# Designs tried in a protein design chat: miniprotein binders against a7tqs6. Part 23

Target 1, 250 residues: a7tqs6
Amino acid sequence: MNEDGSVCNKILIAFQDNDQIANLKESVLGEVFRLDKANTNHDENIIKGLTWSTKYYEVRYDLYVDTFDDFEEWCKDLISSEYDDLREVLSGIIVIDSYTMEKDKIDQNKLLGQLGSVLQDKFFVFMNTNKDISQDVIDELNDDNSMQLTSDSGNSVEIINYHNVSNLKLNQYNEKIGFERVREIIDTCEWSGGHRVQTVEAKADSTDVDLESVFNRLKEARLKYLEIEDEDEREQFALEISNEFAEFLQ
Key: E = the ipSAE of ESMFold2; O = the ipSAE of OpenDDE; V2 = 0.75 times the mean of E and O plus 0.25 times the DockQ between their complexes.

## First folded at step 7 (miniprotein)

Design qF3 (at its last look DockQ between E and O 0.64; V2 from the best seeds 0.65)
Fold by ESMFold2-Fast, scan of step 7:
Structure qF3 (fold): chain B 250 residues (1-250), chain A 100 residues (1-100)
Amino acid sequence: as target 1 above (250 residues)
Amino acid sequence: MSTEELMEELQRLWEEARSTDDPEKFRELLERMLELAQEAMELAENTEDPELREEYREAMERLIKMIQRAIDAVDNGDLKRARRLLMWIEILMDLYEELF
């Protein structure tokens, strides 16, 4: 591509290949990336020149739609050293698959942990299609995953339910869930290279300054959240931060 | 071949590989991409700056390994995995164009 920032700002989204994949692609690409049915092709796995827009910035990005039959094989391919450059150009990864509570001969959580360990500064989302896993269980899993990090040197996966059986917009901690949570993660990810479109208006500089302040505050909040060992204190902090930034992260 | 011509040819071969439904032609196109990556590694040896030469060599060595991995997948009858690995190479095309 002949555009500034086209080297980086790439998102990889990977679906388990099953009989639901066409419906999953349509709903995830539509809800998360605002891609219309007419603009999404089930056979088209590379979508370039997309714009991610928030109240405060615009950035160009490319979306790569992957599929796998064997999650372990896919993970091991992506972790391998010949793909170091690929992991570096990604802004983040979204995996759509069924989360398993029972222990396999190869623990799904071990693979997620291994992949997370090589995804520094990248967002890592696992969108769970298993309807039997409730939001309360997801909240506990995400809390457990974040509790193991005492610094920003590691990255943990965030597990988000695809199915919203209860039709709620927020969890018990007043945090976004489902597709809106995925969008919130992308809104606050650290875009690389040529990011943020400068506008001609003087107000754009004010907005850019405000955005930098918001990003720095969110990074500090995330680090502090990961350092909190007491669950009640962590929940209170998460609620305070969520409420503080709810206006800015939509 | 100039660096620009090399990258244009690599992109052309990738587009052709992506479009073909013939597994034999797909493998032939991957072999041609491999040959082109090997030519790029030879061009890297002509770089006068030792640090840039090493950087180009390492980048091309990684590209060669990625292409070989896709060929191995075809040879093992896993065309689906091979096409996925080809897409992953495309993710890096912008980076490799910048490198040269």
Scores: ipSAE 0.703, ipTM 0.866, lowest interface PAE 0.9, mean pLDDT 77
Fold by ESMFold2, look of step 8:
Structure qF3 (fold): chain B 250 residues (1-250), chain A 100 residues (1-100)
Amino acid sequence: as target 1 above (250 residues)
Amino acid sequence: MSTEELMEELQRLWEEARSTDDPEKFRELLERMLELAQEAMELAENTEDPELREEYREAMERLIKMIQRAIDAVDNGDLKRARRLLMWIEILMDLYEELF
C-alpha cells in the first residue's frame, strides 16, 4: 500500500525466454528502472518499494519481472476476464519479445490489440527485439494500432524498438524512441498517490526571499574574497559564504 | 482465525512456496494456500454489509481459481507457469489485503 492508504502502484514487465534474456533484463531494467546490477539482483522477480522520480513528482511502486516461453499463451491468460483485477491494479505492462511480420505470426498484432482494448488508463508497451524492423515500420504499426482503438476506456499498444541501429534519438516525426520513449510513457502514466517534488526554483516561489539582497550579498562576498591574500583564510571565507547561501536553499 | 489473520498466513505460505526448489513441497504449499483462501471465503460470509460480502466472495473466488491453476500447472509438469502464477497470486493477495 502507498503511505496515504491508496493502492500501491505496480508495473508488470515480461521477457520472452531466449538466449539473450540475461542481457535484455540487465539492459532494460537498468535503462528504464535504473536497477544497476551492482545495486540489485536482476534475477529477483518481485522488487518492492521502488521510487519513480521526475522533476515534478515522486511515487512509490512495485516491479514484477515475469518470464514466458510463448507470448500467445501468456497474452491469452492475461486477457481472460478472471484476471480483470490483476490488470486493473497495474499501472502498466511492458513486454519484451521479437515482433514478426511473417504471415503465420499475424496473430501477434491481433493479440496486442485485444490486450490493449482491456487496459483502461494503463500503459502498454511492446519492446521489439527484432532488428529487421525499421523505425519507419514501427511508426506505421503504432499509427495503425492507434486507429483501431474502439473505446475511450481502452489503450493501444505502443511498439518500441529495443535496438537503435540508426543511433538517432528521434523518429521522422521528432518523437522520442527507444528507452527514452519508454521512460516518457511511464513519466506520464496515471499513478496513484504521488508527491509533488519541489525544486529549488519552486521552493523559492513558495518563500519570501529578497533576491536583490541575496545578489548584493553575493557581490559583496566576491569583493571580500578577492581582497583576501591568505590562502587558508580565503578558503575558510568561501566555506562560510557557501554555508550562508545554503540556508536560502533550505 | 480472523480474515486478516488468514491473509497474513497466506502471505507466509506464499513466501515459503517462493523459496522452495522441491516441486512436491511447492505443490503441498499451494494446496495449503488453497485451503486458507477457501476458509477466508467462508469466513467472509459473516460480513454484515451485503455489498462488501459479495465483494469479498468474488475476490476470494478469483484468488482460489488462480491458486488451482498453479496447482494444475505443477501437475502438468509446467513449473515455469506455476511460478508465474505464484507471482500473479501475490499481486492479487496484495490488492485484496485491504478488503479484509
Scores: ipSAE 0.661, ipTM 0.856, lowest interface PAE 1.2, mean pLDDT 79
Fold by OpenDDE base, look of step 8:
Structure qF3 (fold): chain B 250 residues (1-250), chain A 100 residues (1-100)
Amino acid sequence: as target 1 above (250 residues)
Amino acid sequence: MSTEELMEELQRLWEEARSTDDPEKFRELLERMLELAQEAMELAENTEDPELREEYREAMERLIKMIQRAIDAVDNGDLKRARRLLMWIEILMDLYEELF
């Protein structure tokens, strides 16, 4: 518990245990969580008392840094009923690994689907380190996964490329990619304990925007966004949401 | 010991377990944690409120299982898995501290 009795949010980030991904760990932690090298003792699996800061709020969270050699074993543990309470206290999960397009993909996708099904209210990100997979392919995969999201089936995994092959800052749909997309997902995640310290830098005259209502609406908007199959409708919806929240950004 | 005192001692042992690189010492600390969790479970059974008693029982059962898995991982020479399980044990302890 925080000193104020607020429930500390928890984020799990897990890295595949290979030399290639081990070298990316510092970069991922630095870019996503803005951790300084001094705070990342390479050996510390638990980083407590971090602050996630947005334009709208600050929340405290703990970061759990895990490693796995067998993704199937790692997923089986997290999917098991013994981990129900553990999943409940997580705000979300980030996996850093190589996404495979080969026939063995069936196992990886199955596991990702199973884990997503038990993470209904949690963000779930798979950060792909496989350089052979283009952003266009990732966008298609995310679209296909979003289409499989029946309203009752939990959160689908969002696949995000670690590498920027196209040197574009946005995908073909004008969406954020890479670390910026991961940060955007975390910005919109459900935080436990509702004690969002409003960064009071907003001027005195702005109406008590119920941050909880804004976040619920962002969640609803995200879910609805993921349900939109038509690219033009999706872009229009994203624009509408951006405009709706731009009024809160003023 | 009260249930609160047991949880504090569990936390202390967890911190010591996290800081050790010696597998034998790590195992010993996990065994002590297991004993304390079992004692806490026994104390929880004395709770008069049946709903709270069940919550405590379930909580301690989950903690005990996780600690046992960590011990098994150490015994199998899988220290990486043991450290992962230690991380999950901390989350459980933090979650259940509020019960007690």
Scores: ipSAE 0.648, ipTM 0.848, lowest interface PAE 0.9, mean pLDDT 81
ESMFold2 (binder alone), look of step 8: mean pLDDT 80; pTM 0.789

Design qF4
Fold by ESMFold2-Fast, scan of step 7:
Structure qF4 (fold): chain B 250 residues (1-250), chain A 100 residues (1-100)
Amino acid sequence: as target 1 above (250 residues)
Amino acid sequence: MSTEELMEELQRLYEEARSTDDPEKFRELLERMLELAQEAMEQVPEGLSEEERESYRRAMERLIKMIQRAIDAVDNGDLKRARRLLMWIEILMDLYHQLF
């Protein structure tokens, strides 16, 4: 365990228990979390010691795989005050279920709103398995949710389609969709546990200072400085070297 | 038993509860976890300030309530919900062990 007092990063992913759950777990855990042998057994709900890596950082996290029959019951459990500490240690939540378009829409949206209101500084993704909902509809729903945000709002839910019926790579705004959008959300989330380990492999853009060359030049400059017998020439050389290195360090 | 030893025993009972397919044994293990959590609440770690002691007691109270909710789910015939709540308890045990 971490004895320095930092909290480990934790992600909760919850699946609707239906006849597709085994396939959904394999797809989502494989595509989002890069798990080759996705744990689809209900008894294997905890996967610890996973690494999340980007070009800018690396962090260790634990994944908790949950299932529910009744989304309302699951939401009410998670929202309750007895789980305040649990919600605080989560980096985010992903729900995989069918988004409703009709009579139950108000109730589902109410539950999503209530859950979102208690998930401050956490990501909240709803991955929609209803294949009849197009990407354009998803874009409109996310735009509407964003427009209804206030200055003191909690985290709003982002709805992402599981199915890509139209075989699109980007939405109408040239933004990532599907599993790659989920990964982008996780990449940019506020991890709750410890300091991030920076993996700075550099973007490979120009203007990197070659530190070895700088150190070798400084060593050579020091040796030449010591060989100069004239005090005025020594002072002039020191100024020239200082100006040379100041240019490199800008 | 020290607070550290109590937390380790809670983790052991958790692993046993997670692995059993016997509903009666599952409920018995949850009751044993409840007893240990209650003992941990009474045995505050040494060296804490009064504010830290109160935070510890509050954390143990929440753990006790979560274990009780899992037992209540078993008693209501919802073993699936009880097992889900047991997983959520593990998240808190991990947190509380790190903090205290």
Scores: ipSAE 0.637, ipTM 0.834, lowest interface PAE 1.3, mean pLDDT 77

Design qF5
Fold by ESMFold2-Fast, scan of step 7:
Structure qF5 (fold): chain B 250 residues (1-250), chain A 100 residues (1-100)
Amino acid sequence: as target 1 above (250 residues)
Amino acid sequence: MSTEELMEELQRLWEEARSTDDPEKFRELLERMLELAQEAMELAENTEDPELREEYREAMERLIKLIQRAIDAVDNGDLKRARRMLMWIEILMELYEELF
């Protein structure tokens, strides 16, 4: 519960329960949420009163660390009408699991689409732990998901590779990948009713709204960039967008 | 006991259920939570404002149904799923406390 008494700004992160889960929790909680084992008990499933800080704002949030054996069962539970009120207070969801083509891709994508359809104005990240899937494949999957997993609610899943995440290296399109991409998604999510702190670079009311608009425009530009088939046109577009946003950031 | 006091006691039982390693005690605590949620719903019926009364009833009906589903998961031998459901129920309990 935040200081104004409103219940909001909850992030649900769910891990497949396997022999790697302890290492995955350490890496994801440490790198994405900056929760050090020295300062946080990683055995706790509910971590309340955390602060998400950017150059522009601060907001309080709660983190819920879930596990599942059966992803289909977990998805069906979460999309059920009994949890409508729970989904409303989420800012977003992160799932950590192995994506494999040996699973029925159609069924897996159908589950992801169904879950996305009930996550209005929420971020939805699937962090892939399968080492056999390259960044190029991830880029293609995200393009496919924009086409096939878009819902009337507007929310589609973004697939991000877990491996190669310790390096801040960009993909071939100069886009963030790995843990830094997850943080970028959280930075730009629609926090609701939380405490936003005015800083020298961001003031509540207008600046937070303007910043959200800028970040949403950047997300749109990323998707358009990936749709441009001509490499010369794509590089020109990237330069134009870079110059456009440079005027907003000093 | 007031509705607010019942919700506080429900939170205490939830914390005890989360921390117990005994499956039998876990189920007993879930049943006690169910009884307490049902009692809270009956007390909410005494709310004079019809709009608030309906909100309280709907909130308690959802909580009751979810606690029952967690008990069903225990009875089906899926203790891991029941514990996961208990974590999700905590979010709803916090939300529903706001109503009182």
Scores: ipSAE 0.687, ipTM 0.874, lowest interface PAE 1.2, mean pLDDT 77

Design qF6
Fold by ESMFold2-Fast, scan of step 7:
Structure qF6 (fold): chain B 250 residues (1-250), chain A 100 residues (1-100)
Amino acid sequence: as target 1 above (250 residues)
Amino acid sequence: MSTEELMEELERLWKEARSTDDPEKFRELLERMLELAQEAMELAENTEDPELREEYREAMERLIKMIQRAIDAVDNGDLKRARRLLMWILILMDLYEELF
């Protein structure tokens, strides 16, 4: 598919079917995608013609809203060659389910790893609904996942808590959490086709190609940021990357 | 019928299949969807661009196989699997409608 006029920029969001699903859909669609019940039917499986806007760009996207009872079956289906066409058009995936801290069922981490292996250029978020898992545990899991997949040059799943039981705005590393973290991931994902840069003054004829390079650089910088152990060094690095990114777009 | 008209009818039948609790009616709706998908694949043969024709034929063949799998699941008493496949069929239908 060529860049101009190709089918792309789909986000697949999948909810575990349980008695909380209506509340989860309302919260996630409302808080992450700014879709309130007054303007959008949350029971729709396909929501088209949405706009994602940041201070740097605007892009059109569609949501595929799915539900599963059996996560293993759902993962096996999506990984299969029958859904190659679907995976090709995805910008990313968000799964809303209870994260399992080891139980007598198929290893959820293995399934997440297998799914992650076929989502190399896509964002992959697992939004955890298990209230018993603290933010500190989530931070450790994400650190472990980043270290493993960076060595393999693969894409890492990011686990984000749905519940903010401790009423925190940032984690111990001064990073966004919850719905704001999901939005940050989407802000920096690798969109394709149809994007427009809002703050570009002199790059009208090469903006599309250049923007992809900027997004890749920003994604790389974010991964490096998470690897820095010293808080002062992280803050300095973030400022340097922010200045580099802003200079490119201005 | 045009390809767009066939896809619109498939969407209508899909909605009826999603909302029914009657296994017999569910199977009848899937069988009707299968007939429409086969008609769409026959219509694809009239596409003048050989490469686009092959791409569309492959897409419709995949959709046909998924619908047949859903019917097989119903026949095997696995209604849960059939409804799971129905959701995947919707996503593929939307994707293929936009591609073609």
Scores: ipSAE 0.703, ipTM 0.874, lowest interface PAE 1.2, mean pLDDT 79

Design qF7
Fold by ESMFold2-Fast, scan of step 7:
Structure qF7 (fold): chain B 250 residues (1-250), chain A 100 residues (1-100)
Amino acid sequence: as target 1 above (250 residues)
Amino acid sequence: MSTEELMEELQRLYEEARSTDDPEKFRELLERMLELAQEAMELAENTEDPELREEYREAMERLIKMIQRAIDAVDNGDLKRARRLLMWIEIFMDLYEELF
């Protein structure tokens, strides 16, 4: 156990500085972090003392809101060795920018791969603002990235569409998309600081739950669920996991 | 200056740098933060515990490099990058406040 416990968990979110940035900030901060303009100033770059809450736990975190004109310069700054400690304290990173399928695709993917290589234990989301990229294309890109994770050239990034042009609720694999997918990624990330988990007991046992074990089990369960190709087996696994956590929280 | 007083002064200068709209004032504040970080690195040599001494020295060395990057960005006319790098310094400073 690390006793540097007064340091809050930290999330870095970075927006491309363009004419849509104000609308993107309002939408992403509102939908993902549930921050409205009545409770926080979206023009502030540092938002401290936030609470991330799920049915299993609560943790405190700080949100750092960044902007960039040049994505390559931003990536190279963040990858540099001077920022090793900064990267280590981050729970994850969210980038909001236009994903390219045309020119500069090779350069953008190379940058995402380089950044992903230093964020191996962190969540890394690229929220795509390019309306021309369909959900099916996003699904293929994420499948490719997952297959490459065991290689040195693999990306740990998950690409998520900001726009839902087809008004889908789930993708072709029955997985969450958009803002709900981003929240799901944060729900299962490896938090290292903050409050101890809140618990509910079905029998008279008042000990706190081990936060790390809960997070690891949730993450493992999700990865296992996605690996199951047989629909009947996947449904059976989902029921077993639901029963395990339902009894745990009672 | 004591280690505690030095960290308080660094935080004060950081807050002033974030608040200023004046590029010349911003650069001046970064330069002063650099001087204080260098002073903190020298004070690290006086730490009795060898492991804490090395940890303090390495932390201050990284802070110095980050401040220099922000100053370089100002000198190259990229104020947006400099302000971003200053925000990143806050993340690092918050981490190391518990060490002192």
Scores: ipSAE 0.603, ipTM 0.821, lowest interface PAE 1.4, mean pLDDT 77

## First folded at step 8 (miniprotein)

Design mG1 (at its last look DockQ between E and O 0.83; V2 from the best seeds 0.72)
Fold by OpenDDE base, look of step 8:
Structure mG1 (fold): chain B 250 residues (1-250), chain A 80 residues (1-80)
Amino acid sequence: as target 1 above (250 residues)
Amino acid sequence: MSDEDRLRRATRLMMWAELLEEMGRIDRAIKFYERALEYLRRVAENTEDPELREELEEEIAEYEEHVRELRERLEELEKE
């Protein structure tokens, strides 16, 4: 609980429990959440009192670190009505596992879809550790998933490759990839309105920028950005959005 | 189910129980703690390692006391 009695923002990150993923845990936590190795007691499932800082705002959040061996079992719990209250207080979920394209494991995509359907206002990221899946394939999957998003179907999962096989910092559509993309998603997530978002720069009498309005605008902007097929138009739109938000900070 | 799986599930349930408690959902928190405790007890009974058993028994005792306190609190809230 925040000092004002408001519920602190919560993020869930879950790792597949295998040797390969275990070795990545520290890297993921360090790169995404900027946690120092010294501060991550390896055994802490709940890391409280973290600060997410952007150019525009700072918010407090707690990080819940989970592990699973069976993704189906893990998803079924989170999808169940027993977890409705828990989902409501989450800002989003990050899963680190190997993505599979095998038809026989249709279960993973189905489960991701089902979980996404109950995470309507939450960010949902699947970080793929399978090196055999190229960024181009991931981009196509994300495009297909985004197109299937009807207004009523909740948030689609965004699949992000852990491995940057290409020295490229951007995908074929000039979008952020890897950890930078994860951070960008979190930057634009819906934080609970009860949090005193301290704008870093706002010393003075700046009008209560309704952060909810800013976040909603960022979400809308992101959706529009994804709909733009032309690279030059995308870059221009990104610049316009950046300028719009810079004006909100003035 | 392996003992490792039981410990993992117990840990997860405890994590959620703490969150539910923070949210003021005491009745649900109790249920999650009780489920977690059941897993821990099973591991403690199955383990051949006396050190692990002792550690688990201590943890179980701590959470059982916590659950008792939560039940008392819940009863007080229901009387208001």
Scores: ipSAE 0.668, ipTM 0.870, lowest interface PAE 0.7, mean pLDDT 82
Fold by ESMFold2, look of step 8:
Structure mG1 (fold): chain B 250 residues (1-250), chain A 80 residues (1-80)
Amino acid sequence: as target 1 above (250 residues)
Amino acid sequence: MSDEDRLRRATRLMMWAELLEEMGRIDRAIKFYERALEYLRRVAENTEDPELREELEEEIAEYEEHVRELRERLEELEKE
């Protein structure tokens, strides 16, 4: 429990049960959460008392590690009213499974949209293990998903390729991809009970640079916003800028 | 449904039951524990591995006692 009496932050990570699950667990838990086999039993389903640290803050959280056979069944359970209390306590969800675009199978985007519609202020990541899905396809899916959000209480999934087939570090929009993007999402999620880092050296340098950067970016954003005549483009630009400043400032 | 799948589902339900208990949702936690116990009992009945059966029977007994304690706690809350 946090010092203010609230329930400790919780993250759910769920792996589809397949021949590679041991390797996937080792890689994802190690790269995202810095949990290696020397300090963590990767078969543990509850890992309590973890700390998430950035230059600006520290928070405590617990990690819940699930495995499932069928994504549709798993997703349906998590959407159901039996799980309302559990969804409320989560900071976010990471699912590791293979994404497919075959039309004669269950539309995974429909399921992801349904789950996103019941997540409020929770990050939602789908880590795709299918090597055949290019980064450009992922980028289009994420753009479509973000534009389809119908309620400010829901959240759109972000799909992230587990494999970096292109060996590039950025997508076509110069945004982070892979594990680095997952860590960035967690860095900027809505935590509770966090402690701000207050060291004199780090605070002085970070605060001055951050404020000037935000100030200059805000001026640039306002100028560009005023130059956009199309209402739909203006709304999209405003959303992009709001996300950028939320990510930067927290 | 395979016994491996039953064990996976039981593990998930126990995980959620423990979280619900931490949140103070005792009646909900009991429901999740009982669902998990149903899966564990089925595997214990089916398995041909005597070491696994013994481990499951110990786990089942432990959680059955825990559920009894939770029911007593729930009754006390209702009287107050």
Scores: ipSAE 0.705, ipTM 0.880, lowest interface PAE 1.1, mean pLDDT 80
ESMFold2 (binder alone), look of step 8: mean pLDDT 84; pTM 0.799

Design mG2 (at its last look DockQ between E and O 0.80; V2 from the best seeds 0.77)
Fold by ESMFold2, look of step 9:
Structure mG2 (fold): chain B 250 residues (1-250), chain A 80 residues (1-80)
Amino acid sequence: as target 1 above (250 residues)
Amino acid sequence: MSDEDRLRRARRYMMWAEILEEIGRIDRAIKFYERALEYLRRVAENTEDPELREELEEEIAEYEEHVRELRERLEELEKE
């Protein structure tokens, strides 16, 4: 529970149980959540009191670490109405498993689409451990999934390769990949509660509007606006944002 | 179903129950705790490892008491 009495933010991360799971947990928990094996027992399935920090904000969260054998069973449970309350309280879900193009055993992509459609704007990442799927194929899958989303309140899964076989930092669209992309998704997700981090920077002289800077500030303001639950506080924040952007437009 | 799979499911349902309890859904939290207990009891009955059996029996007793307390809280909330 947050200090203001609201429910603490929660991230679910789930690993398919295989003979590499210890290595996968060490790598993903370390790179995404900065959890060192020496300082954190990776066998714990509940890790409370974590802090997510960016240059714009800081927020508290709890991390829930699950393991599963059968993705179809696991995913169908989470989709069902019995789990509505659980999905609503999550900030997002990360699944670590092997993506397959073989539809005759399970329709994995259909299940990912169904789960995405019920996530209510929560982030949804599938970290693919299958080395045989190239980044170009991943990019096509993500484009297709984004175009096929059937719910305005849902979110399409983003498939992210765990392995960087090509040793590239960006994909063909100049977008982040791998662990950096996962962290970027979490940086920009819908959090509840939290506070803006004040940066100590001198004002720079400028005679024109930097559109990239304006869009970044609009994104930041939108994230913080969505975190405010009290109507009076939301109104005051909106007024402050309006004044800020009036300064940038001059 | 293997005992390893039962323990995995029990840990998952305990995790879900704790979340549901935190957000105030006591009725649903009890349901998930009871599912986890069913798996733990089955492993305790099946295991040939006496150290594991003793550990599980202690854990089961602790969660059974917790569920009992939650049921009392739920009944009190419904009367208010």
Scores: ipSAE 0.761, ipTM 0.908, lowest interface PAE 0.9, mean pLDDT 81
Fold by OpenDDE base, look of step 8:
Structure mG2 (fold): chain B 250 residues (1-250), chain A 80 residues (1-80)
Amino acid sequence: as target 1 above (250 residues)
Amino acid sequence: MSDEDRLRRARRYMMWAEILEEIGRIDRAIKFYERALEYLRRVAENTEDPELREELEEEIAEYEEHVRELRERLEELEKE
């Protein structure tokens, strides 16, 4: 508990327990959460008192680092009603694993869909370590998943490639990819209001900006953006959103 | 289930227990700690490494004490 009795923001990151993923753990933690190797005791499952800093705000959060060998078991637990309280206090979940298109294996898509359905207002990221899956395929998967989700059915998982095969910083739709996309998702997540510190000296006139409203709007904008199929419409929408928030970017 | 898997699960349940405790769900926290402790005990019993056993036994004792404290707290809350 924080000194004020408020619940700190919490992020869960879970890694598949194999040698390949284990080697990526430090990189993921470093790139996403800017944790230095020195601060990542490899054995610490709970990292408390972290600060997420953006141009606009700082929030405190705790990072929970989990590992799993069976994704289905791990998901079933989190989907269960026993974990309702836990899901409620999470800001979001990141899973690091190999995405599979093989139907004969664990229906990852089904599980991801089920978990997403119970993660209302939470960010949900699946970082794919399978190098055989191109960014184009990921983009299509994300598009399909976003269309299936009605606003009432929870949040869709966003699949993000760990690897950047094309050395491109943006996908075909000029969207952020990789760790930058993960960070962007977290930047727009719903944080508990009690831990928000405005970093930008609000020019005296902008003191009335409800950061919560801004975050909610960004979240809504993200969802809408994902629903747009047409590239030109996406660009236009992105521009509109940029213009809407331009006053905050000054 | 391997001892490694048991340790992993124990750690997971401890993380959840701590969260539940933090949010005031003491009854649930106790259950998760007890699940974690069961895994730790099994590993401690099965391990041939005396150093690991000693470490686990110490950890078990710490969490058992913590659970006792939580139970007392829960009983006090239920009487109010």
Scores: ipSAE 0.763, ipTM 0.908, lowest interface PAE 0.6, mean pLDDT 83
ESMFold2, look of step 8: ipSAE 0.760; ipTM 0.905
ESMFold2 (binder alone), look of step 8: mean pLDDT 84; pTM 0.793
ESMFold2 (binder alone), look of step 9: mean pLDDT 84; pTM 0.796
OpenDDE base, look of step 9: ipSAE 0.763; ipTM 0.908

